VHH binders against Probable tRNA-dihydrouridine synthase (dus). Designs and how they scored, part 23

Target 1, 316 residues: Probable tRNA-dihydrouridine synthase (dus), of Aquifex aeolicus (o67533)
Amino acid sequence: MNFKKGEVILAPMASYTHSAFRRLCRRLGADRTYTELISAVGVLRNGIPMKLAYFTEEERPIHIQVFGSNPEEIAQASVVIAKELKPDFIDINFGCSVPKVLRNKAAGYMLQCPPLMGEVVKETVEALKPYGIPVSAKIRLGFEKDEVERIVEELQKAGVSLIAIHARTAKQGFSGKALWHRIKEAKKVASVPIIGSGDVKSWRDIERMFEETECDGVMVGRAALSNPWIFKEFKEKRDIEVGLKERMDFILEELSMMTEYMSREKACAEIKSQIVQILKGVPNSRELKTYIVHAENCKELVKRIEEAKERELLYA
Key: E = the ipSAE of ESMFold2; O = the ipSAE of OpenDDE; V2 = 0.75 times the mean of E and O plus 0.25 times the DockQ between their complexes.

## First folded at step 8 (VHH; framework vhh_8fcz_2)

Design v2 (from u4 with S52D E53P; at its last look DockQ between E and O 0.02; V2 from the best seeds 0.00; counts 0 for: pae O 10.3 > 2, off the site)
Fold by OpenDDE, look of step 8:
Structure v2 (fold): chain B 316 residues (1-316), chain A 121 residues (1-121)
Amino acid sequence: as target 1 above (316 residues)
Amino acid sequence: QVQLVESGGGLVQPGGSLRLSCAASGFTFSDTWMNWVRQPPGKGLEWVSGIDPSGGSTTYAKSVEGRFTIIRDNDKKMVYLQMTSLKTEDTAVYYCAKDSSGLTEPWFDYEGQGTQVTVSS
């Protein structure tokens, strides 16, 4: 599926951007979605982890995100995924800076060697030719040293079709300010579409990123967790006040959707993290958060969520 | 239930030192990568440091590298952050957080109230 300039994309986020959440974000106006990170080695050893890879047509265009340390393994795993699930893109992660990932010389670790990144992309692109599935990459500015232009050029030579740039180094992790001007510089040397990411907190930031960097797309991460309506806000170019009731309704809908691909009990356990995030947009919600997430079972959880809805009505 | 309780924050002068503590419960601590994150005033949550389950591998944000040290005690289910050469920009609420992977934006699973660190002359 062809990328369109101006897209606003839901960023991949481990433990959060599962199918239900992706779908809801699509409904709110996200133009594209990414799966959570999937280990190439894991795919080859244990098969496709469907908890992570499961998606519906509503989520398209969708990128299945793969990471690894070995070009051949990544390519092979990508083929397995392509053949079985037929995503719109296979996305190679070169940006994750989690210690356990880096220690395995995977993802963000490879930013130290752009030629290796190129090799990964080249082999994956070649392997996916029979399936007609393009390859995208998610990168940072570099491992320690900012070398984003070099990296972009290397990936382009290798046949990448789309690049998402998180405007931080791997060593920087998630600290400091994302350097948006580096996205702009990367765009200057890019012949493929560039998605900007990092420190996008509002629909206005989305606009600003487009304007300042001239990127072709904007990826929204954490801001979408606390405010999935950010996509709608962007489309409508206005702030949308979302009250507690609507937020809880969102959670209940998400929970319902999650039961399509997992048990209710498991869904109830996992949704708690999302509840924590979505309540960040509600003033003075700390106690409420604690109250809801400490529910002992699904029944109690739903009850407490419903109670939360009623609270708003009482104070409205 | 996952519980993370931070302590040790306070007011210090620039160049000073402070040691933060985090008491963890409600999950398999010895198998979990742990992190410190912080939220400066008016800013979003940012990652500070991480430590692997064994304590043998540590990582730091560039802004704190060489000044902060993360340590864990699996027997006590504690995580510590030794902060030295503190700067005004280190002022923030600090949280202990479980490992998160595959994120493109700052996000960590934390349950605690955090501990306030204020660096001021």
Scores: ipSAE 0.008, ipTM 0.268, lowest interface PAE 10.3, mean pLDDT 91
Fold by ESMFold2, look of step 8:
Structure v2 (fold): chain B 316 residues (1-316), chain A 121 residues (1-121)
Amino acid sequence: as target 1 above (316 residues)
Amino acid sequence: QVQLVESGGGLVQPGGSLRLSCAASGFTFSDTWMNWVRQPPGKGLEWVSGIDPSGGSTTYAKSVEGRFTIIRDNDKKMVYLQMTSLKTEDTAVYYCAKDSSGLTEPWFDYEGQGTQVTVSS
């Protein structure tokens, strides 16, 4: 509902930022969270995908993120979501640039046409007025060419309440360097809060992003997957060393929460990607992650996670 | 090689009816969600309707609900769109689309040239 200057935000990341992970990051100091992106056509055809849209009150403020190719479809899907789930924001994804999204002329594809982005936001804002739910947007600098000031102007004229900017173009994907100075230039033309994103890898990068860009909030993406403690590190202004036992306890708690909105079999399959991420940077972890990930069922998976915890207690 | 061939478009008056056909080949048709999408002049793509593999579940955009009916024939590998009470706003190129294989979210593969529907007095 409200945005406070100085927030540090967990970025939406497909396959990772489900309810369990968002809750754990909130407990570690994340100030705001976003669901994974949800297809507007998917909502209209199949109903709200609760695996993607499920959240608990402790995750507020929560943005439910939608994407699509058509202003009317996005607005209609947003109304369906708003009626049923009453999130703090509906967020529109204008940043995703994976090949299938671009083929369907959705998300990052629309950066080629700022007036269309404005139309999407305007229609969604108008459709959501009866429900009192504001619209946020997550964008990139442009499609191939950086047009971020123009895009910000179009979106705020359309009634957007908050903009998150990943400081790369859609064509870059995750390649190249995030151009933080472009966030600062976007902030100069903005009349709404600006969240900066891109290449934030440590709590010190969070401080540097605030300082260099004067943005109102900083969004952490991939770094949070390998180090969810980055939020606590920023709040406490110190490095936090997290051993294997605590990392595995995080995974076990995440797995337990995941069964609230997916089957245990699905949770055990999906948690393997998070295990790989949280073990990055652990010395000599290649063999360990291979061992854990190749578990044949949930019982064996949990057993191997517990074995990893016990090995640290003996050797640490 | 996936092939989708749309036909049945034409010029009709407001209030009229038209039936679009789509012949499909090159994939396991009976296991695949099928959709109609359209592109009005000077606008982006609009999803119109979808039908599950069995034909038991149909869905429609609000703008066409009650006026359009999607039908499939798995033996003939055909999808149809029966359109009634046509409006000038239904003017568009209509495409038959299948869901992309291996995905749980509805993503569309477009293979045909589409068929033009023009609703004009």
Scores: ipSAE 0.090, ipTM 0.609, lowest interface PAE 6.1, mean pLDDT 88
ESMFold2 (binder alone), look of step 8: mean pLDDT 81; pTM 0.825

Design v3 (from u4 with E105Q; at its last look DockQ between E and O 0.02; V2 from the best seeds 0.00; counts 0 for: pae O 6.4 > 2, off the site)
Fold by ESMFold2, look of step 8:
Structure v3 (fold): chain B 316 residues (1-316), chain A 121 residues (1-121)
Amino acid sequence: as target 1 above (316 residues)
Amino acid sequence: QVQLVESGGGLVQPGGSLRLSCAASGFTFSDTWMNWVRQPPGKGLEWVSGISESGGSTTYAKSVEGRFTIIRDNDKKMVYLQMTSLKTEDTAVYYCAKDSSGLTQPWFDYEGQGTQVTVSS
């Protein structure tokens, strides 16, 4: 396994961590990336969804994340993905708790039954042995009740190679606070690397997470959407001020890369959510954000982004 | 309102056959992929089979391939699951499910109480 203690990882985030965003974060110092979650049944019924699964070599080490409700389905889908795409890991999502996922008894729903989580990992590990691809898991502390030590024990008995822990329960979603001390307790029972996650908002929080939990890596989620430079800030141990022009250049580069795996029209529609996020770091950007994202087509969108860059030059 | 009503379950011996039915209403049936999913005792949901809007494409879980056949009748708004060569591991509550609309990946919406299939000697 190529995991190095001290890694800072880009968290998988649905709708955001597609190939382009992962590549840009790698260039900014992220040590490891994960695809968005991919439905096991979707793979088995419809084939690999390349919009979600596409990656390039610069995104390695890359985890392709799968979710489902059934051990055989997850293992079979993982084999399909492993044969075709040869990722560094197959990651199993045990954390997502959006209503449709829970109704399908998938992902975060399974936190209610640690032995079933172990069964999923064991079957997937066994199915992937011919391909030499290890299995990682992304979990929460539990479904409603915190059971993280038991969950870690079940997963490592099943052969998991790496566990990322978001320090909230599934029922919390993102409410309340991430309980970092529970990551430390999970480390005490772990025999595999533990990545800590939850409420990491700055490069200084990355240092604090390492210190408080003794985790082997730190995963950055939503903070990376508004500040992808957080990875470089951590590597250089300094705040990095990024103005409007550089943020818009990031978006233009991301948009260009997205066309490698989706239509330009789709990319222009989808990039708008990232534009909203990255403009959070720009003072008094509400009107600019509204102006840019209300563009009616790709040509107009790019034009408005370029106008924003020129505005920066005039007001710098 | 969406309504899916399953029927046709029962007790059968290994090697036996059953045909499950699902009556659908409350949505545009002919524009919707339909699925059978099942829940074995004490287990989570397991996808069994899917059928495209027109019926032109069918898909099956590996565990039932060659033994089960999914069929739809858009005129009657019905989905069927013809089950043959039944095994004890096919014992489950079977649900008819439609794909959730508007999602990039398929999700199963099931609304009925399901129909019990029990395969035992």
Scores: ipSAE 0.275, ipTM 0.709, lowest interface PAE 4.2, mean pLDDT 90
Fold by OpenDDE, look of step 8:
Structure v3 (fold): chain B 316 residues (1-316), chain A 121 residues (1-121)
Amino acid sequence: as target 1 above (316 residues)
Amino acid sequence: QVQLVESGGGLVQPGGSLRLSCAASGFTFSDTWMNWVRQPPGKGLEWVSGISESGGSTTYAKSVEGRFTIIRDNDKKMVYLQMTSLKTEDTAVYYCAKDSSGLTQPWFDYEGQGTQVTVSS
C-alpha cells in the first residue's frame, strides 16, 4: 500500500500496540499501524511469534517491525514474515533503546553505524523483491550524536521506501524534548516520505508537527494510549471529551478482541497496563485504577470494569 | 497453576497424519471440558475440537469433522488430537485449551506454547 501524505499513524509500542489496540485505533481514525518489535533471530529460530505478528485486514496498511543485529538474519526473517503474513511493509527498527536490545547490538545500537544500517536495508530490500513488499525504517536522530541527515541519506541509498523519525537520540530515550526542527532538516535531504514522531500529545500537536516540519506523516505514540481518540480528534479538528464509561467500554472491547490471539487470562493480565494508560485521562482515577488492576482474575476484572461504568452513571 | 503442554506437531505432507498430545496439570482435569484450538498463519484463534469431561461427547469444527478425532485420558490427564487427511489449510499452531466464558462470547483458555503443525508438499 502506498503511503499518502498527511497520514496519522499509530506508533509501535511494546506491550501495547497489539492487534486489538491497533484495530481500535484504526476505527478511531489512525491511518496506518505498526506491530510491536519482532526479533529477527527469534523468527529464524522459533518461527513467527504470532502473538506479536497477528493482524487483521482492518489494521492495514500495516508494518511488521523487525529488529536485529545482523543484516542477513534480518533479511531472512523478513522473507519468512513476508511470505507467510504478507504485510504492507517490513519495518526495520533502528530506534529501540531498551538496554537488553542495545546489549545485543541491535536496533538503536546500529545508529552508531549508518553504513551497517544501509546494509541491513539493502539486503532486506533485495530479499523482499520477489514479494513486492517495501521496506521502511524507524530511526532516531542518532545513537548519541545527532546524525539524522547522514542516516537518512544512507537508508535512501539502500532502497528504503519510508522513514519514521523519532526526534530523539537513542541515549536520550524518552527524556528531554523531541527536536522537531531536526525532522524538518531530515525532510530536506529526504527523497522518500518522512514520518515525524516525538512529543505528539494532542491533535493540535499533530497539526503543528505537519506545519513546522513539513513531514509527510505523523506518528502518535504514548498520547494514543491515554487517548486513542486523538486520531478522531485530529480528523474532526476538535476536542472530544471521553468519559469513564466510554473508556471502559473501549477496554472491554479491546479485551474481547485480544482473546482472538491469546488466552483470556493472559489478555486480562496484559490489558491492565492499558487500563492504567486510558485512565490517565480520567480525573481523580487513582483509586479506581488501583481497584481495577488488582483484580485477581478475569471475572473479577470485568466485574470491576463494569462497576466503574456504573459509577459514572450514578454520578452523572 | 494451570499448565497445558502440547506436543506432537511437525512437518507432514498433505494427506498425512499427526497425533497431538496435551499434558494437563494444575486443575481438576476430569471436571473440565477440553478443547483443541489452532492459530493459522495470519489468522486468529479458531476452535478445532472439544471433548466432554467424561469423554463421552465430542464436537468438531466443520473444517476438520471426519478427519480429526479428539480423545482424552482422565487418568493420565491427557488430551489427544488425532489428525488425518491433513490439508495445507490445517497448518497452524495448535493449543490445548480449557473452555471459558467471559465478556460477550465464549473463549478458550490455553496456557501452553502450542505445537506447530505444518502441512506442506
Scores: ipSAE 0.023, ipTM 0.401, lowest interface PAE 6.4, mean pLDDT 92
ESMFold2 (binder alone), look of step 8: mean pLDDT 81; pTM 0.821

Design v4 (from u4 with K98R S100Y; at its last look DockQ between E and O 0.05; V2 from the best seeds 0.00; counts 0 for: pae E 12.6 > 2, off the site)
Fold by OpenDDE, look of step 8:
Structure v4 (fold): chain B 316 residues (1-316), chain A 121 residues (1-121)
Amino acid sequence: as target 1 above (316 residues)
Amino acid sequence: QVQLVESGGGLVQPGGSLRLSCAASGFTFSDTWMNWVRQPPGKGLEWVSGISESGGSTTYAKSVEGRFTIIRDNDKKMVYLQMTSLKTEDTAVYYCARDYSGLTEPWFDYEGQGTQVTVSS
């Protein structure tokens, strides 16, 4: 199995974890990456959305994340993806709690029926055998009721190779505190590697999660957006002070990479969200943020980013 | 439009107390987990405290646990942070922040100007 205990993984995050960002995080020390969530039905109807699925070798090992409501559709879509893109893993999402997704009885909705989850995984595993691609799952503790042990056992029986656990219920959504101790309990019944996730905000939290839960990997989401150097911090076991200049350089590099798979104009539009995130690590950056993201065009955006670099001393 | 307006900051001595307020508008307040975050000088944003939609559940950063209390009033659409036993390291700009839900991972969204808290002898 292509997984090593102790990995720190970049979490999938919609609108953020595109190829450029994944690559940069890999360079900073992330051990594994996930694509954004891809609809199985969408794949079958419209083909693979390459904006979401595009990746480079640098991003490996990579999980292409798929969601749906029908085991057969998920399996079929997974085969299409496997055949065309040959990722390291197909990841089934059982954790998304976005209302639109839940209304379609997909992803986190399926947590209400662990047997159905098992069926999805089983069918996908079988379908992917010819391609030699293992199946992973990203789950929550449950839909409303916490039953993570049952879920883990069901997925294992179905042939899952790796499980990432977001230590919240679907009903809880993104509110409240993640329950790390539940990851620990899940680990006790798991025969496959367990990745812990939820409320990881620092490299120290990564360490703590490993220690407290005995999980095999830690997934970092939000913290990586504002501080992609968190991976390096973890590897080096130290705080890394990253100034405005370096952060802006990061953005410029990301923007450059994004143009490999989208237009410059589109890249400039999308990168603004990342700028907002990465500036969270810069004191008194609100005005700067507003100034940069309100650029009228790509040229102006880059100009304003460059100007920001010159203000390093103001924010140091 | 989402608005968060923080107030109540000021200069206090170590060991002192301060109460911060946040006025929220432009979203369904009673359905939103609310947070206080802070940005110390020269440092990044750090989470301080959170409170559930109903106010029935509260969470705190280890650094402030036992000293800070988060409260909300859904009728008034207000969030409060009662700070006691303040330390110099509590010096920061404090922001009221809501959880923003993406498809796979949450992050904090703060819109306000923040309020400056300075703890100094």
Scores: ipSAE 0.011, ipTM 0.219, lowest interface PAE 10.7, mean pLDDT 91
Fold by ESMFold2, look of step 8:
Structure v4 (fold): chain B 316 residues (1-316), chain A 121 residues (1-121)
Amino acid sequence: as target 1 above (316 residues)
Amino acid sequence: QVQLVESGGGLVQPGGSLRLSCAASGFTFSDTWMNWVRQPPGKGLEWVSGISESGGSTTYAKSVEGRFTIIRDNDKKMVYLQMTSLKTEDTAVYYCARDYSGLTEPWFDYEGQGTQVTVSS
């Protein structure tokens, strides 16, 4: 689908934003979702990693996010994905520096070379034209220094349809503050929709981001892991109190949905990271987290989750 | 929670060998490409090597090709880097990393503390 002003988006987050989590966030009011990032070279060498790329129609509009260091490889991988899966967008995560060999862990190394970013987008847009699938990009303000206006100019000249901006430099990582006014400045030079991101921790922050930056959409990252209800909170303009029982019900539903695209045993192993995140919203949950996560198999894991639900009923 | 624990570094003379280890937990290891990256003194992170889910495909930075070998053991959830013919420019802190899916902010908490390799006479 097309992008509409006012969307609130679930950010792509490795290990977390698989199909089940995306569907649950969509049901809670997220307007758009992204897969976890997928290696372009991996697609070309090993085929589409369906555990990462799997999605259902409920998740549309869906962006399949790719990354790589070579424009031709990214474009070729995008075509393979587009032909097979027909996502609403191919999204490019800009994380590799041309002068550097390193491309993992950092979103923004290519930000040192805006013309190369433009080349990546241009080649991908051209390659996807027969399939009618637009290209989006997820960027930061720059690598070490803020160059966001230049980067936006390069990408839109190259034919990008949508840009998400995390308002920090790549070198900052998670340190310092997200500079929201820089999103506003990027919006002034943009001819495509701009999604703002960075330090959005509550539904009130979503409102503030729209007001302060005039961006076209707001992306929620880590806060959605501990509070997927943030989307509903924003839609309803109120706090929603969510206790242990409802959080554990969320996990059980997520686990059930994960078995559609992975084995039960793998789903039980992988859901543990989400359990850790969702328990951050529960006071004094450290020992409960440890107890649940150290389950040695699926049967024990589910048993311990059910026990946690009983604790809420007992102590309510 | 995701954990990556590196070990096996140390002080070695040029031309020497070391084997680095990485113990992984908290994620589906066998479905994930694994990588080694390094940070030389005063420089940013440099990618060193990667290995596919099954171990059937390996990739190397040009500066280490023919000298380093990446290996994985899915049963033990381990990744190794066998380093030979070490040079002083290989001096760095070495990190084990999951597939490029770790590029999305802010969950870099699956990165370990790294292991120091120092190559000097």
Scores: ipSAE 0.000, ipTM 0.196, lowest interface PAE 12.6, mean pLDDT 83
ESMFold2 (binder alone), look of step 8: mean pLDDT 80; pTM 0.822

Design v5 (from u4 with A61R; at its last look DockQ between E and O 0.01; V2 from the best seeds 0.00; counts 0 for: pae O 11.8 > 2, off the site)
Fold by ESMFold2, look of step 8:
Structure v5 (fold): chain B 316 residues (1-316), chain A 121 residues (1-121)
Amino acid sequence: as target 1 above (316 residues)
Amino acid sequence: QVQLVESGGGLVQPGGSLRLSCAASGFTFSDTWMNWVRQPPGKGLEWVSGISESGGSTTYRKSVEGRFTIIRDNDKKMVYLQMTSLKTEDTAVYYCAKDSSGLTEPWFDYEGQGTQVTVSS
């Protein structure tokens, strides 16, 4: 297994943690990266979605994250991915299908169910043995009720190699407080590495999570969107002030890399959400954000980003 | 309002055949991938088969490939599942599902009551 105790990890975040962003975070000190969620059925029907699955060697160790609710589908999709892309891990994130919930909500639904989670992991581990690729899992404390010790026990019995825990229930979403003490309790029953996640907002929070939970790694989510430098801050044990020019250079480099796996037009549309995030670290940025993201095409977008860079240089 | 109405299920002996039908309404049928999904007794849902908007691409779960055929008729807004060489393991409630209106990756919407298929000697 390729996990080193003390790692600080970029969390998978839909719409944000594509190849370009992962590479930039690796360069800033992230020790491990995860792709965005990839639908197992999507892989089986349409093949591997390269916009989500594309990665470079710089991003290793890389986890390709799949989700679904059916063990055979997840295992089959994992084999397809493993054969073609050879990631360091297949990471599982899946929903538990409860008949009453599905029929009453009239939609496909991801739900965590410990025995089914175990079955998914076991089948995927078995299917991946010929390829030598371990299985990791990213979980929450439970769906509505906290069941984290039970979940950890089911997963490790099934052969999981690494578990990342966001210390909230699925029902909480992002509300309430992440319950870090529950990560510590999960660590007590674990025989595999545990990565702690939830409410890590600064490099000091990274230190606190290691200290309070005794987890083996710390995963940074939303804070990395506005401050990708959090990884460097942790390595250097200091706050790092990053001005508008460097933030815009980050965006321009990210945009350039995105064209390796998507069209320039798609990249320009998608980068706007990251621009909003990265400008949160710039004082009095509301008017600038609005100006930049309301660009009507790629040429105008790049021009407005360059203008922002030039204004900082003129006032420095 | 999206409606998917399944029919054509029943009791059949192993080796038998059935043709399931799904009548669709309330959405732009010809722009949407359609799927068959099933729920075996006491188990979770399993994807069975999918068919592209035009019908030009079909996909199947390995355990049913060569035995089941998915077909669509965009003029009548119908999806069918022709099942042959049925086995006891095919016993399930079968649902017709459209891809969700989620932007980039398929996920299923199940709107109907499903149709029961029971394969028993």
Scores: ipSAE 0.012, ipTM 0.550, lowest interface PAE 7.7, mean pLDDT 85
Fold by OpenDDE, look of step 8:
Structure v5 (fold): chain B 316 residues (1-316), chain A 121 residues (1-121)
Amino acid sequence: as target 1 above (316 residues)
Amino acid sequence: QVQLVESGGGLVQPGGSLRLSCAASGFTFSDTWMNWVRQPPGKGLEWVSGISESGGSTTYRKSVEGRFTIIRDNDKKMVYLQMTSLKTEDTAVYYCAKDSSGLTEPWFDYEGQGTQVTVSS
């Protein structure tokens, strides 16, 4: 199995963890990456959405994340992906709690029925055998009721190779405090590696999660958006001060890389979300943030980013 | 609830001037970057101008730069758009807007009905 204990992983995040960002995080020390969640039905109807699924070798080991409501569809879509893209893992999303996804009885909705989750994993595992691609799952503690042990056991029985646990219920979404001790309890019943996630805000939190939960890996989500250097901080066991200039350079690099798989115009539009995130680490940057993201075109955006770089002294 | 009420639009000849007003309520106005956006006939929403929380920084669409001026009054919770040298291409429904939480299109939250600006000879 292609997993090593102690890995720090970039969490899948919709609209953020596209190829360019994943790649940059790998460069900064992330050990593993996940794609944004991809609809199984979408794959079957329209083909693989390459904007979401595109990846480079630099991003490996990579999990292509799939979600759906039907075991057969998920398995079939996974085969299509496996055959065409040959990721390191197919990851089944059982954690997304976005209303539109839940309304389709997909992802986090399935946490209500662990047997169904098992069926999904079982079918997918069987379908992927010819390709030698293992199946992982990203779960929450439950839909509304916490029953993470039951879920873990069901998935293991079904043949999952790796489980990432976001220590919240689906109903909680991103509210409340993640319950790390539940990861610990899940680990006790797990025979497969467990990745812990939720409320990891610093490299110190990563260490703490390893210590407190005894998980095998730690997944970093939102903290990586504002501070992708968190991976480097963890590797080096130190705080890294990253100024405005370096952050803007990061954005420019990301933007450049994004043009490998989308139009410049689209890249410029999408990168604005990342600009908002990465500027969270810069004091008094609200005005600057707004100024940059309101650029009307790519040329102006780049100009404003470059201008921001010149203001290093104002924000450092 | 966020409320934005635009006014001041009308019919004007090319080269004319208008002053738009926006009354804001339901949020911390002084902590919010404010914008004017517009929707030309048959076109999508486009950003026109923005002003920082304090009013110290302003930015404009290139096509309106030098002609439009955005001003805010935090005490009155008002945003204004002084438009001069108006052109036919400035014809649109104008909205006052604040930044949305998610910076995906559309970038702005506008709740008002807008105010119609028509530039015609």
Scores: ipSAE 0.000, ipTM 0.245, lowest interface PAE 11.8, mean pLDDT 91
ESMFold2 (binder alone), look of step 8: mean pLDDT 80; pTM 0.817

